# Designs tried in a protein design chat: miniprotein binders against ABC transporter G family member 3 (ABCG3). Part 32

Target 1, 243 residues: ABC transporter G family member 3 (ABCG3), of Arabidopsis thaliana (Mouse-ear cress) (q9zuu9r114to356)
Amino acid sequence: IAWKDLTVTMKGKRKYSDKVVKSSNGYAFPGTMTVIMGPAKSGKSTLLRALAGRLPPSAKMYGEVFVNGSKSHMPYGSYGFVERETQLIGSLTVREFLYYSALLQLPGFLFQKRSVVEDAIQAMSLSDYANKLIGGHCYMKGLRSGERRRVSIARELVMRPHILFIDEPLYHLDSVSALLMMVTLKKLASMGCTLVFTIYQSSTEVFGLFDRICLLSNGNTLFFGETLACLQHFSNAGFPCPI
Below, E stands for the ipSAE of ESMFold2; O stands for the ipSAE of OpenDDE; V2 stands for 0.75 times the mean of E and O plus 0.25 times the DockQ between their complexes.

## First folded at step 20 (miniprotein)

Design y5 (from z7 with D4E; at its last look DockQ between E and O 0.93; V2 from the best seeds 0.00; counts 0 for: pae E 1.8 > 1.5)
Fold by OpenDDE base, look of step 20:
Structure y5 (fold): chain B 243 residues (1-243), chain A 87 residues (1-87)
Amino acid sequence: as target 1 above (243 residues)
Amino acid sequence: SPEELQELARKIIRLTRKLFRALLLAKQGDPEEALREIEDLEREIEELEDKIGKYSPLRAKYLREEVEKLREWIEYIRKIIEELLRE
């Protein structure tokens, strides 16, 4: 995937449309992890949605998005998108939820759906949780936040997307769960899935797992490039890496 | 009692599974039977709501939210089954 001069405007309460993303450029190679990093209101989630074709109707996009060198007409099922907050069915087990999600989304024979579900469970390190209730409240005790987030990602993996967009995979995760998430996603990328996701803040250990970084501040791209080049750029400038 | 509320939660789990089994049945080529299962499910949900209604809004908040989500899923799945009946 690549994007050129990508600008997003949103109709605010004010008479004038606010530019939320300003002339962003970047790319993600197949089987790599590209992170869009920045503070609150930096435009990171808006950029992610723009790349995924998931902007709200109130938004306008300018510039170009390319997938495999062609203008982005990503058909349904070719990409996945995981929202920051996902609707899980607490009354189902992980396996049941993924199976019925596959039933709703995938045409074809039931037998093929079982294999893709088991592959998704394994890919997201959910094997020990496959038969556990998802839960969500005091009367339905179930998964922790990190496990729930991995289930949400596994749901999109049932479609076997070539590109997976994730809005803040580390949101409300502890350091251990965050590291496990990133290691899991790195393994997924190594299997050929292109990952593009947003992060507010990262530990140094997690940061080293990214292949490329798009650093946003107030809709502006401060840096785009390889992770090592980012570290060198900020070290040479005498600024603490805004990680 | 807390035990009664837990039993209501178990009923929601059972009903949710019944709903998605109806979807499976429809996709297997029996959408008519699937609709009958949904009608039975709706009756059971009404009975469940009556039981939940005996508790304070605060004590049964989560159960009410789960039942509401279940109703939304029923409407969604019903439409899918009805579309399969027209094919």
Scores: ipSAE 0.755, ipTM 0.922, lowest interface PAE 0.5, mean pLDDT 89
Fold by ESMFold2, look of step 20:
Structure y5 (fold): chain B 243 residues (1-243), chain A 87 residues (1-87)
Amino acid sequence: as target 1 above (243 residues)
Amino acid sequence: SPEELQELARKIIRLTRKLFRALLLAKQGDPEEALREIEDLEREIEELEDKIGKYSPLRAKYLREEVEKLREWIEYIRKIIEELLRE
């Protein structure tokens, strides 16, 4: 996927429109992890949604988004989008939740529905939790936040997407859970899924796992390039990387 | 008592599974029977809400939230079943 001169405006209070993303350019290669980083209100979630064709009605997009070199929105079933907070059903087990999600999104009965669920469980390292209740409170004890986040991603994997967009995969995760998530996502990308996701900030260990970085500030793209080039860019300027 | 609230939570789990089994039944080609199971489920939820209503909102907060979510899922799945009947 690539984007060129991409600008997104939103309806603002007392004025016509605020530019949230300003003339951004970038790309994500197949099977790689591309991260959009920036502080709050930098435009990273808006850019992510623009790339996925998921902008709200109050937003206008200018510029171009290319998929495999063609100007188009992505076909149904070719991509997944994982919201920052996802509704899970705490009264189901992981396997049940994924199976019924597949039932809602895929045609008829097929033995392959079971197969896509098991593949998603394996891909997100959920095998030990597959028959565990998702839960979420004291009367329905279940998964911790890292496991719940992996379930939310596994739900989108049921459609076997080629590109997966994830809004803040590390949201509310402790450092150990965040590292496990990133290792899991890196492995997922190596198996052919193209990942584009947003991150508020990262540790040094997590940062080293990214393939490409799109650094945003106040709607502007301060840097786009490979992870090593990002480190060299700020080192050559005499400053540590701001990430 | 805490034991009574835990039993109500187990009932919510059973009803949720019943709902999704009805969805499966509809997808397997019997949406009329699935709709009848949804109607039975709605009656069971009404009874469950009455039992939860005997507790203060603070003590039963999580169970009330679970029942609200279950009702949203029921309405969503009912629409799916009704569309299958029109096919």
Scores: ipSAE 0.488, ipTM 0.819, lowest interface PAE 1.8, mean pLDDT 79
ESMFold2 (binder alone), look of step 20: mean pLDDT 85; pTM 0.817

Design y6 (from z7 with R64M; at its last read DockQ between E and O 0.87; V2 from the best seeds 0.74)
Fold by OpenDDE base, last read:
Structure y6 (fold): chain B 243 residues (1-243), chain A 87 residues (1-87)
Amino acid sequence: as target 1 above (243 residues)
Amino acid sequence: SPEDLQELARKIIRLTRKLFRALLLAKQGDPEEALREIEDLEREIEELEDKIGKYSPLRAKYLMEEVEKLREWIEYIRKIIEELLRE
């Protein structure tokens, strides 16, 4: 995926400049992890949504998004998008939830491949949790926040997307769960899935797992490039890495 | 008793599985039987709600939220099955 001069405007959010993303440029190679980093209100989630074609109707996008060198009309199923907040069914097991999610999302002829559920379970390191209730309250004991988030991602993986967009995969995760998430996603990328996701803050250990970084501040791209180049850029400028 | 609320939670789990089995049945080519299963499910949910309603709103909060979500899923799945019947 690549984007050129990507600008997003949004009407009605008084607290934001009408121009939420300002002439962003970047790319993500197949089978890599590209992170969009920035503080709250930096435009990171808006940029992610723009790339995924998931902008709200109130938003206008300018510039160009390319997928595999063609102007992005990402067909249904070619990409996945994981919202920051996802609805899970607490009364189902992980396997049941993924199975029925696949049943809902896949055409009947594609659903016959039961392997997609087991592959998604394995890809998201959910094997030990496959038969556990998702839960969510005292009467349905179930998964922790990190495990729930991995289930949300696994739900999109049943479609076998080539590109997966994830809004804030580390949101409300502890350091251990966050590291496990990033290691899991790095493995997923190594299997050929292109990952583009947003992060507010990263540990040094997590930071090293990213292939490319887009740093946003107030809709401006402060940096785009390889992770190592980012570290060098800020070190050479005499600025601490803003991460 | 707390035990009674746990039993009601187990019933919600069972009913949720019944719902999604109906969806599977519809997708397998029997949407009419799937609708019958949904109608049965709705009756069982009403009975469940009556049982939950015997508890204070505070004690029943989580179970009521689960039942509300289940109803939302029923409506969603019903629409899917009805669409399959029109095809």
Scores: ipSAE 0.784, ipTM 0.932, lowest interface PAE 0.5, mean pLDDT 89
Fold by ESMFold2, fold request of step 21:
Structure y6 (fold): chain B 243 residues (1-243), chain A 87 residues (1-87)
Amino acid sequence: as target 1 above (243 residues)
Amino acid sequence: SPEDLQELARKIIRLTRKLFRALLLAKQGDPEEALREIEDLEREIEELEDKIGKYSPLRAKYLMEEVEKLREWIEYIRKIIEELLRE
């Protein structure tokens, strides 16, 4: 996926438009992890949604988004999008939730091998939790936040997407859970899934796992390139790395 | 007692599984039986709400939220089943 001169405005407050993303350029190679990083109000979630074709009606996009060289919307089932907060069903086990999610989303699922569910469980390191209740409160005890986040991603994996967009995969995770998530996502990318996701901030250990970084501030792309080039770029300019 | 609320939580789990089993049944070609199961579920949920309603709102909060979520899923899945009946 690539984007050129991508600008997003919001038609808020009396017809005036505020540019949320300002002439952004970038790309993600197949099977890699590309991270959109920046503080609150940097435009990272908006850029992610623009790339995925998920902008709300109140937003207008300018510029171009290319998928494998073509300016076209992704066909249903060729991409996944994981919201920052995903609705899970605490009354189901992990396996049940993924099975019934596939039943709802995949026409003809009954004629397919059940392997898409088991593959998603294995890919997100959920094998030990597959028969455990998802839960979420004192009367239905279940998964911790890290496992819940992995279930939300596994839900999209049953569609076997080529590109997966994830809004804040590390949201509210402790450092150990965040590292496990990133190692898991890196392995997923190495198996052929192209990952594009947003991060507010990262530890030094997590930072080293990214392939490419799109650094945003106030809608502007401050840097786009490989992880090591990011550190060298800001070190050479005499400014601390923003991450 | 907390043990009574825990039993009601287990019933919510059983009803949720019955709902998705009805969805499966409809997709397997029997949406008429699936709709009958949905109607049975709606009756069981009314009984469940009455039992939960005997507790103070503070004690029953999480279970009532679960029941409301279940009702939303029932409505969503009922529409799917009704569309399958017209095919």
Scores: ipSAE 0.613, ipTM 0.873, lowest interface PAE 1.2, mean pLDDT 80
ESMFold2, look of step 20: ipSAE 0.605; ipTM 0.872
ESMFold2 (binder alone), look of step 20: mean pLDDT 85; pTM 0.816
OpenDDE base, look of step 20: ipSAE 0.768; ipTM 0.924
ESMFold2, fold request of step 21: ipSAE 0.595, 0.579; ipTM 0.868, 0.857
ESMFold2 (binder alone), fold request of step 21: mean pLDDT 85, 84, 85; pTM 0.822, 0.816, 0.818
OpenDDE base, fold request of step 21: ipSAE 0.690, 0.673, 0.778; ipTM 0.897, 0.892, 0.930
ESMFold2, last read: ipSAE 0.582, 0.546, 0.612; ipTM 0.863, 0.848, 0.874
ESMFold2 (binder alone), last read: mean pLDDT 85, 85, 85; pTM 0.813, 0.819, 0.816
OpenDDE base, last read: ipSAE 0.777, 0.783; ipTM 0.929, 0.931

Design y7 (from z7 with L58I; at its last look DockQ between E and O 0.88; V2 from the best seeds 0.71)
Fold by ESMFold2, look of step 20:
Structure y7 (fold): chain B 243 residues (1-243), chain A 87 residues (1-87)
Amino acid sequence: as target 1 above (243 residues)
Amino acid sequence: SPEDLQELARKIIRLTRKLFRALLLAKQGDPEEALREIEDLEREIEELEDKIGKYSPIRAKYLREEVEKLREWIEYIRKIIEELLRE
């Protein structure tokens, strides 16, 4: 996926704030992890949604998005999008939730949906939790935040996407759960899924797992390139890396 | 919590499974029987709501929220089954 001169504006704002993303350029190679990083209101979620074709009606996009050299209109089932907060069904087990999500979303023979569900369970390291209730409160005890976040991603994997967009995969995770999430996502990418996701902040250990960084501030792309080049770029200029 | 609230939670789980099994039944080629199961489910939910209503909103907050979510899913799945009948 690549983007060129990508600008996004929002309706009803004063002209100072009309451009949420300002002439952004970048790309994500197949099977890699590309991170859009920046503080609140940097435009990172807007950029993510623009790349995925998920901008709200109040927004307008200018510039171009390409998928494998073709102008983007993502076909149904070719990509997944994981929201920052996703509502799960606490009354189902992990396996049940994934199966019924597949039943609602996928065409085709019913027996294929079992295979897709088991693959998603394995890919997100959920095998030990597959028969556990998702839960979420004292009368339906179930998963902790790390496992719940992995279920949210596994739901999108059921569609077998080539590209997976994730808004804040580490949101509200403790440091151990966050590291395990990134290791899991790195393995997923190595198996051929292209990952593009947003991160507010990153530990040094997590940062080393990213393949490419798109650093945003106030709608502007401050840096785009490989992870090590990001560190050298800011170090050579006398500025610490803002992550 | 009292055993009664926990039993109501288990009932919600059973009704949720019944709903999604009705969806499966409809996709397997019997959407008319699936709608009958939906009708039975709606009667069971009405009884469940009456039992939950005997508790204060604070004590039964999570169960009320679960039933509200279940009703939303019932309406969504009913529409899917009705579309299958029109085909």
Scores: ipSAE 0.564, ipTM 0.849, lowest interface PAE 1.5, mean pLDDT 80
Fold by OpenDDE base, look of step 20:
Structure y7 (fold): chain B 243 residues (1-243), chain A 87 residues (1-87)
Amino acid sequence: as target 1 above (243 residues)
Amino acid sequence: SPEDLQELARKIIRLTRKLFRALLLAKQGDPEEALREIEDLEREIEELEDKIGKYSPIRAKYLREEVEKLREWIEYIRKIIEELLRE
């Protein structure tokens, strides 16, 4: 995937459309992890949605998005998108939820659906949780936040997307769960899935797992490049890495 | 009792599974039987709502929210089954 001069405007309450993303450029190679980093209101989630073709109707996009060298007409099922907040069915087990999600989304034989579900469970390190209720409240004790987030990602993996967009995979995760998430996603990328996701902040250990970084501030791209180049750029500038 | 609320939660779990089994049945080629299962499910949900209604809004808040979500899923799955009946 690549993007050129990508600008996103949103109609705010004010007379003038606010530019939320300003002339962003970047790319993600197949089987790599590209992170869009930045503070709150930096435009990171808007950029992610623009790349995924998931902007709200109130938004306007300018510039170009390319997938495999062609203008982005990503057919349904070729990409996955995981929202920051996902609706899970607490009354189902992880396996049941993924199976019925596959039933709703995938045409074809039931046997094939079972295989893709088990692959998704394994890919997201959910094997020990496959038969547990998802839960979500006091009367339905279930999964922790990190496990729930992995279930949400596994749901999109049932479609076997070539590109997976994830809005804040580390949101409300502790350090251990965050590291496990990133290691899991790195393994997924190594299997050929292109990952593009947003992060507010990362530990140094997590940062080292990214292949490329897009650093946003107030809609501007401060840096785009390889992770090592980012570290060198900020170290040479005498600025603490904004990470 | 807290035990009664837990029983109601177990009923929601059972009903949710019944709903998705109906979807499976429809996708297997029996959408007519699937619709009958949904009608039965709706009756059971009404009975469940009556039981939940006996509790305070605060104590039963979660159960009410889960039942509301279940109703939304029923309407969604019903439409899918109805579309399969037209094919």
Scores: ipSAE 0.747, ipTM 0.916, lowest interface PAE 0.6, mean pLDDT 89
ESMFold2 (binder alone), look of step 20: mean pLDDT 86; pTM 0.824

Design y8 (from z7 with S56D; at its last fold request DockQ between E and O 0.86; V2 from the best seeds 0.75)
Fold by ESMFold2, look of step 20:
Structure y8 (fold): chain B 243 residues (1-243), chain A 87 residues (1-87)
Amino acid sequence: as target 1 above (243 residues)
Amino acid sequence: SPEDLQELARKIIRLTRKLFRALLLAKQGDPEEALREIEDLEREIEELEDKIGKYDPLRAKYLREEVEKLREWIEYIRKIIEELLRE
């Protein structure tokens, strides 16, 4: 996926400053992790949604988005999108939830091998939790936040997407769970899934796992390139890397 | 009584499982029987709601929310089953 001169405007009071994303350029190679990074109101979620074709009706997009070198809007079933907060069904086990989610979303699922569910469980390191109740409160005890986040991603994996967009995969995770999530996502990318996701900020350990970074501030792309090049770029300028 | 509320939570789990079994039955080619299972399920949910209603709303908050979610899923799945019957 690549984008060129991508600008997104939102309806608002400020006619002359309604640009949320301003002439952004970038790309994501197959099987890699590309991170859109920036502070609140930087435009990172808007850029993510623009790439996925999921902008709200109040938004207009200018510029081009390319998939495999061809100008295209994403067909619904060709990609996955994981929202920042997703509702799980606490009264089902992990395997049940993924199975019934696939049954609802995949045409002809009954004629498919059920391996898509088991593959998603394995890919998100959920094998030890597959028969455990998802839960979510004191009368239905179940998964911790890290495992719950991985289930939300696994749900999209049953569609076998070529590209997976994730809005804040580390949202509300403690530092140990966040590191484990990023290791899991790195492994997922190495198995052939192209990942594009947003991050508000990261620890040094997490930062080192990214393949490519799109750094945003106030709608502007401050840097786009490989992670090592990002560190060299800001070190050569005599500034600490803005995270 | 925490143990009484825990038993009601287990009932919610069983009813949720019955609901998705009915969805599976409908997709396997028997939407008429699936709809009858939905009707049985709705009766059991009404009884469950009555029992939950005997508790202070603050103490039963999570269970009440679970039943509300289950009812939303029932309505969604019923519409799917009804579309299958029209085919």
Scores: ipSAE 0.644, ipTM 0.885, lowest interface PAE 1.1, mean pLDDT 81
Fold by OpenDDE base, fold request of step 21:
Structure y8 (fold): chain B 243 residues (1-243), chain A 87 residues (1-87)
Amino acid sequence: as target 1 above (243 residues)
Amino acid sequence: SPEDLQELARKIIRLTRKLFRALLLAKQGDPEEALREIEDLEREIEELEDKIGKYDPLRAKYLREEVEKLREWIEYIRKIIEELLRE
C-alpha cells in the first residue's frame, strides 16, 4: 500500500482547521508492520481510516491511495479493519464466536473449509482460550483485555485479508499484554499479512518490532521512514525521540 | 440470590447458542425450520426477561444488557434468514 499527498478534512472537529490530516505521504510493503504514531487528536486514526477506505461520510479525502500499484478499490475481504472498540459476544466461546463470525462473513462455499477458524485462533495465540467464554461481566467471567483484543483481530483474520488495519491494538493493555500483542502481530506480518496500525505511545522494546513509522502531530507528518532512521533523525536533531 | 442470577446467565448462554444454530440451519438450506427455532427462542427470552425483571435493576444490569444484545442479534439474524427464504 502507498499514499501520496493524502489530506483529510472533517467539518467541525477542530477549532482552527478542518484539515485533520495534511498532505501525508507513505508506504507499507507486503508482510511488514507500519505504525502510525502520534498523540491524541494527531490525526492517526483518521489517516488509518483514510487508508482503509473507512472514513465517515462527513470526511473528505484528497490525494491518492495505491494498493499493489493500482488506485485503491480494495475488494471486500481483501483487507481487514479492526476498530479500537469492538463488540464481542460474551455469551460465546472464542471458537464459537469466530465460527459464527465466519458463517456471517464468508460465502457458503468458502465456509466449508473450517480451517479458517482454527488458523485465526492459532495466528492470534488464542489456542489456550479457544473453549473459554469471552465473557465481559461478573456473571460471565471470561477473557482479559489483551485476549479480547486478540479475539477482535482474529475475527478479521477469518477472511484472510492481505492487508490488516488496526486502530490502537495496544489501547488499555498492560506492558506484558502489549508486548505479546506486538510479537503476535510481527509473526502475522512474517506470514505475509501487511499490517498498518495506530499507536499513541510505544515502549522501546515494542518500537523495535516496527519496520516503518509515520509520526503525526496535529495532522502533520513529522517523520516517515524506517524505524532505525527515525531514531537517528531525532538523535541528530538533538531532540529526544518522541517515542 | 447471586446463585439465581448465575443461573439466568447460563440460560442466556444457552439461548445465544440456540440462535446461532438457527442461523447455521438456515445457511444449510432449511430457513423455515430456522424461523421456527427463532420463534421458540423469542418465547424463551420473554420468560427470561420476566425473571430478570424481578431483580433490582442495578444487580441485574449486566444480564439486561446481555438480553438486549441478544434481541439485537435475533433481529439481525432473522433478516438474514428471511433473505435466504426469498432466494
Scores: ipSAE 0.777, ipTM 0.930, lowest interface PAE 0.5, mean pLDDT 89
ESMFold2 (binder alone), look of step 20: mean pLDDT 85; pTM 0.816
OpenDDE base, look of step 20: ipSAE 0.750; ipTM 0.917
ESMFold2, fold request of step 21: ipSAE 0.620, 0.524, 0.637; ipTM 0.878, 0.835, 0.884
ESMFold2 (binder alone), fold request of step 21: mean pLDDT 85, 85, 85; pTM 0.823, 0.820, 0.826
OpenDDE base, fold request of step 21: ipSAE 0.551, 0.546; ipTM 0.839, 0.840

Design y9 (from z7 with V67I; at its last look DockQ between E and O 0.84; V2 from the best seeds 0.72)
Fold by ESMFold2, look of step 20:
Structure y9 (fold): chain B 243 residues (1-243), chain A 87 residues (1-87)
Amino acid sequence: as target 1 above (243 residues)
Amino acid sequence: SPEDLQELARKIIRLTRKLFRALLLAKQGDPEEALREIEDLEREIEELEDKIGKYSPLRAKYLREEIEKLREWIEYIRKIIEELLRE
């Protein structure tokens, strides 16, 4: 996927067109992990949604988005999109939740083997939790936040997407859970899934796992390139990388 | 008591599984029986709500939230089953 001169505006109460993303350029190579990074209200989620074709009706997009070199719509089922917060069903086990999610989302699921569910479990390192209740409170004890976040991603994997967009995969995770999430996502990318996700802020260990970085501030792309090039870019300009 | 609320939580788990088994039954070609299962399920959840209603909102907070989520899922799945019957 690539984008060129991408601008997104939204209708505000006081101003007809507030630019949330301003002339952004970038790309994500197949099977790589590309991160859109920046502080709150930098335009991260808006850029992510623009790339996925998920902008709200109040938004207008200018510029071009290319998939495999062609300007095209993302076909339904060709990509996954994981919201910042999703509701799980605490009364189901991980396997049950993924099975019934597939039943609801996939036409003809009953005519297929259940391999899509087991593949998603394996891909998100959930094998030890597959028969565990999702839970989420004292009367339904279950998964910790990191495992719950991985289940949210696994839910989208049952659609077998080639590209996966994730809004804040580290949201509300402690540092250990965040590192496990990023290691898991890096492995997923190495298996052929193209990942594009937003991150508010990263530790040094997490930062080292990114293939490419799109740094946003106030809608502006401050940098786009490989992780090492990001460090060199800001060092050459005489100030530290703002990550 | 905490043990009483734990038993009610296990019942919520059973009802949730019953709901999704009804969805599966409808998709396998028997939406009429699935709808009857939904109707039976709704009666059971009314009984459960009565039992939970005897506890303070703070003490039963999580179970009340689970029941609200379950009712949302019941309505969503009922509409799917009704659409299958109509076709």
Scores: ipSAE 0.616, ipTM 0.873, lowest interface PAE 1.1, mean pLDDT 81
Fold by OpenDDE base, look of step 20:
Structure y9 (fold): chain B 243 residues (1-243), chain A 87 residues (1-87)
Amino acid sequence: as target 1 above (243 residues)
Amino acid sequence: SPEDLQELARKIIRLTRKLFRALLLAKQGDPEEALREIEDLEREIEELEDKIGKYSPLRAKYLREEIEKLREWIEYIRKIIEELLRE
């Protein structure tokens, strides 16, 4: 995937449309992890949605998005998108939820759906949780936040997307769960899935797992490039890496 | 009792599974039987709502939210089954 001169405007309460993303350029190679990093209101989630074709109707996009060198007409099922907050069905087990999600989303024979579900469970390190209730309240004790987030990602993996967009995969995760998430996603990328996701803040250990970084501030791209080049750029400038 | 609320939660789990089994049945080629299962499910949900209604809004808040979500899923799945009946 690549994007050129990508600008997003949103109709605010004010008479004038606010530019939320300003002339962003970047790319993600197949089987790599590209992170869009920045503070609150930096435009990171808006950029992610723009790349995924998931902007709200109130938004306008300018510039170009390319997938495999062609203008982005990503057909349904070719990409996945995981929202920051996902609706899970607490009354189902992980396996049941993924199976019925596959049933709703995938045409074809039921037998093929079982294999893709088991592959998704394994890919997201959910094997030990496959038969556990998702839960979500005191009367249905279920999964922790990190496990729930991995289930949400596994749901999109049932479609076997070539590109997976994830809005804040580390949101409300502890350091251990965050590291496990990133290691899991790195393995997924190594299997050929292109990952593009947003992060507010990262530990140094997690940061080293990214292949490329798009650093945003107030809709401006402060940096785009390889992770090592980012570290060198900020070290040479005498600024603490805004990680 | 807390035990009663736990039983109600177990019923919601059962009913949720019944709903998605109906979807499976429809996709297997029997959408008519699937609709009958949904009608039975709706009756069981009404009975469950009556039982939940006996508790304070705070104590049963989650169960009410789960039933509301279940009703939304019923409407969604019903439409899918009805579309399969027209094919």
Scores: ipSAE 0.735, ipTM 0.912, lowest interface PAE 0.6, mean pLDDT 89
ESMFold2 (binder alone), look of step 20: mean pLDDT 85; pTM 0.814

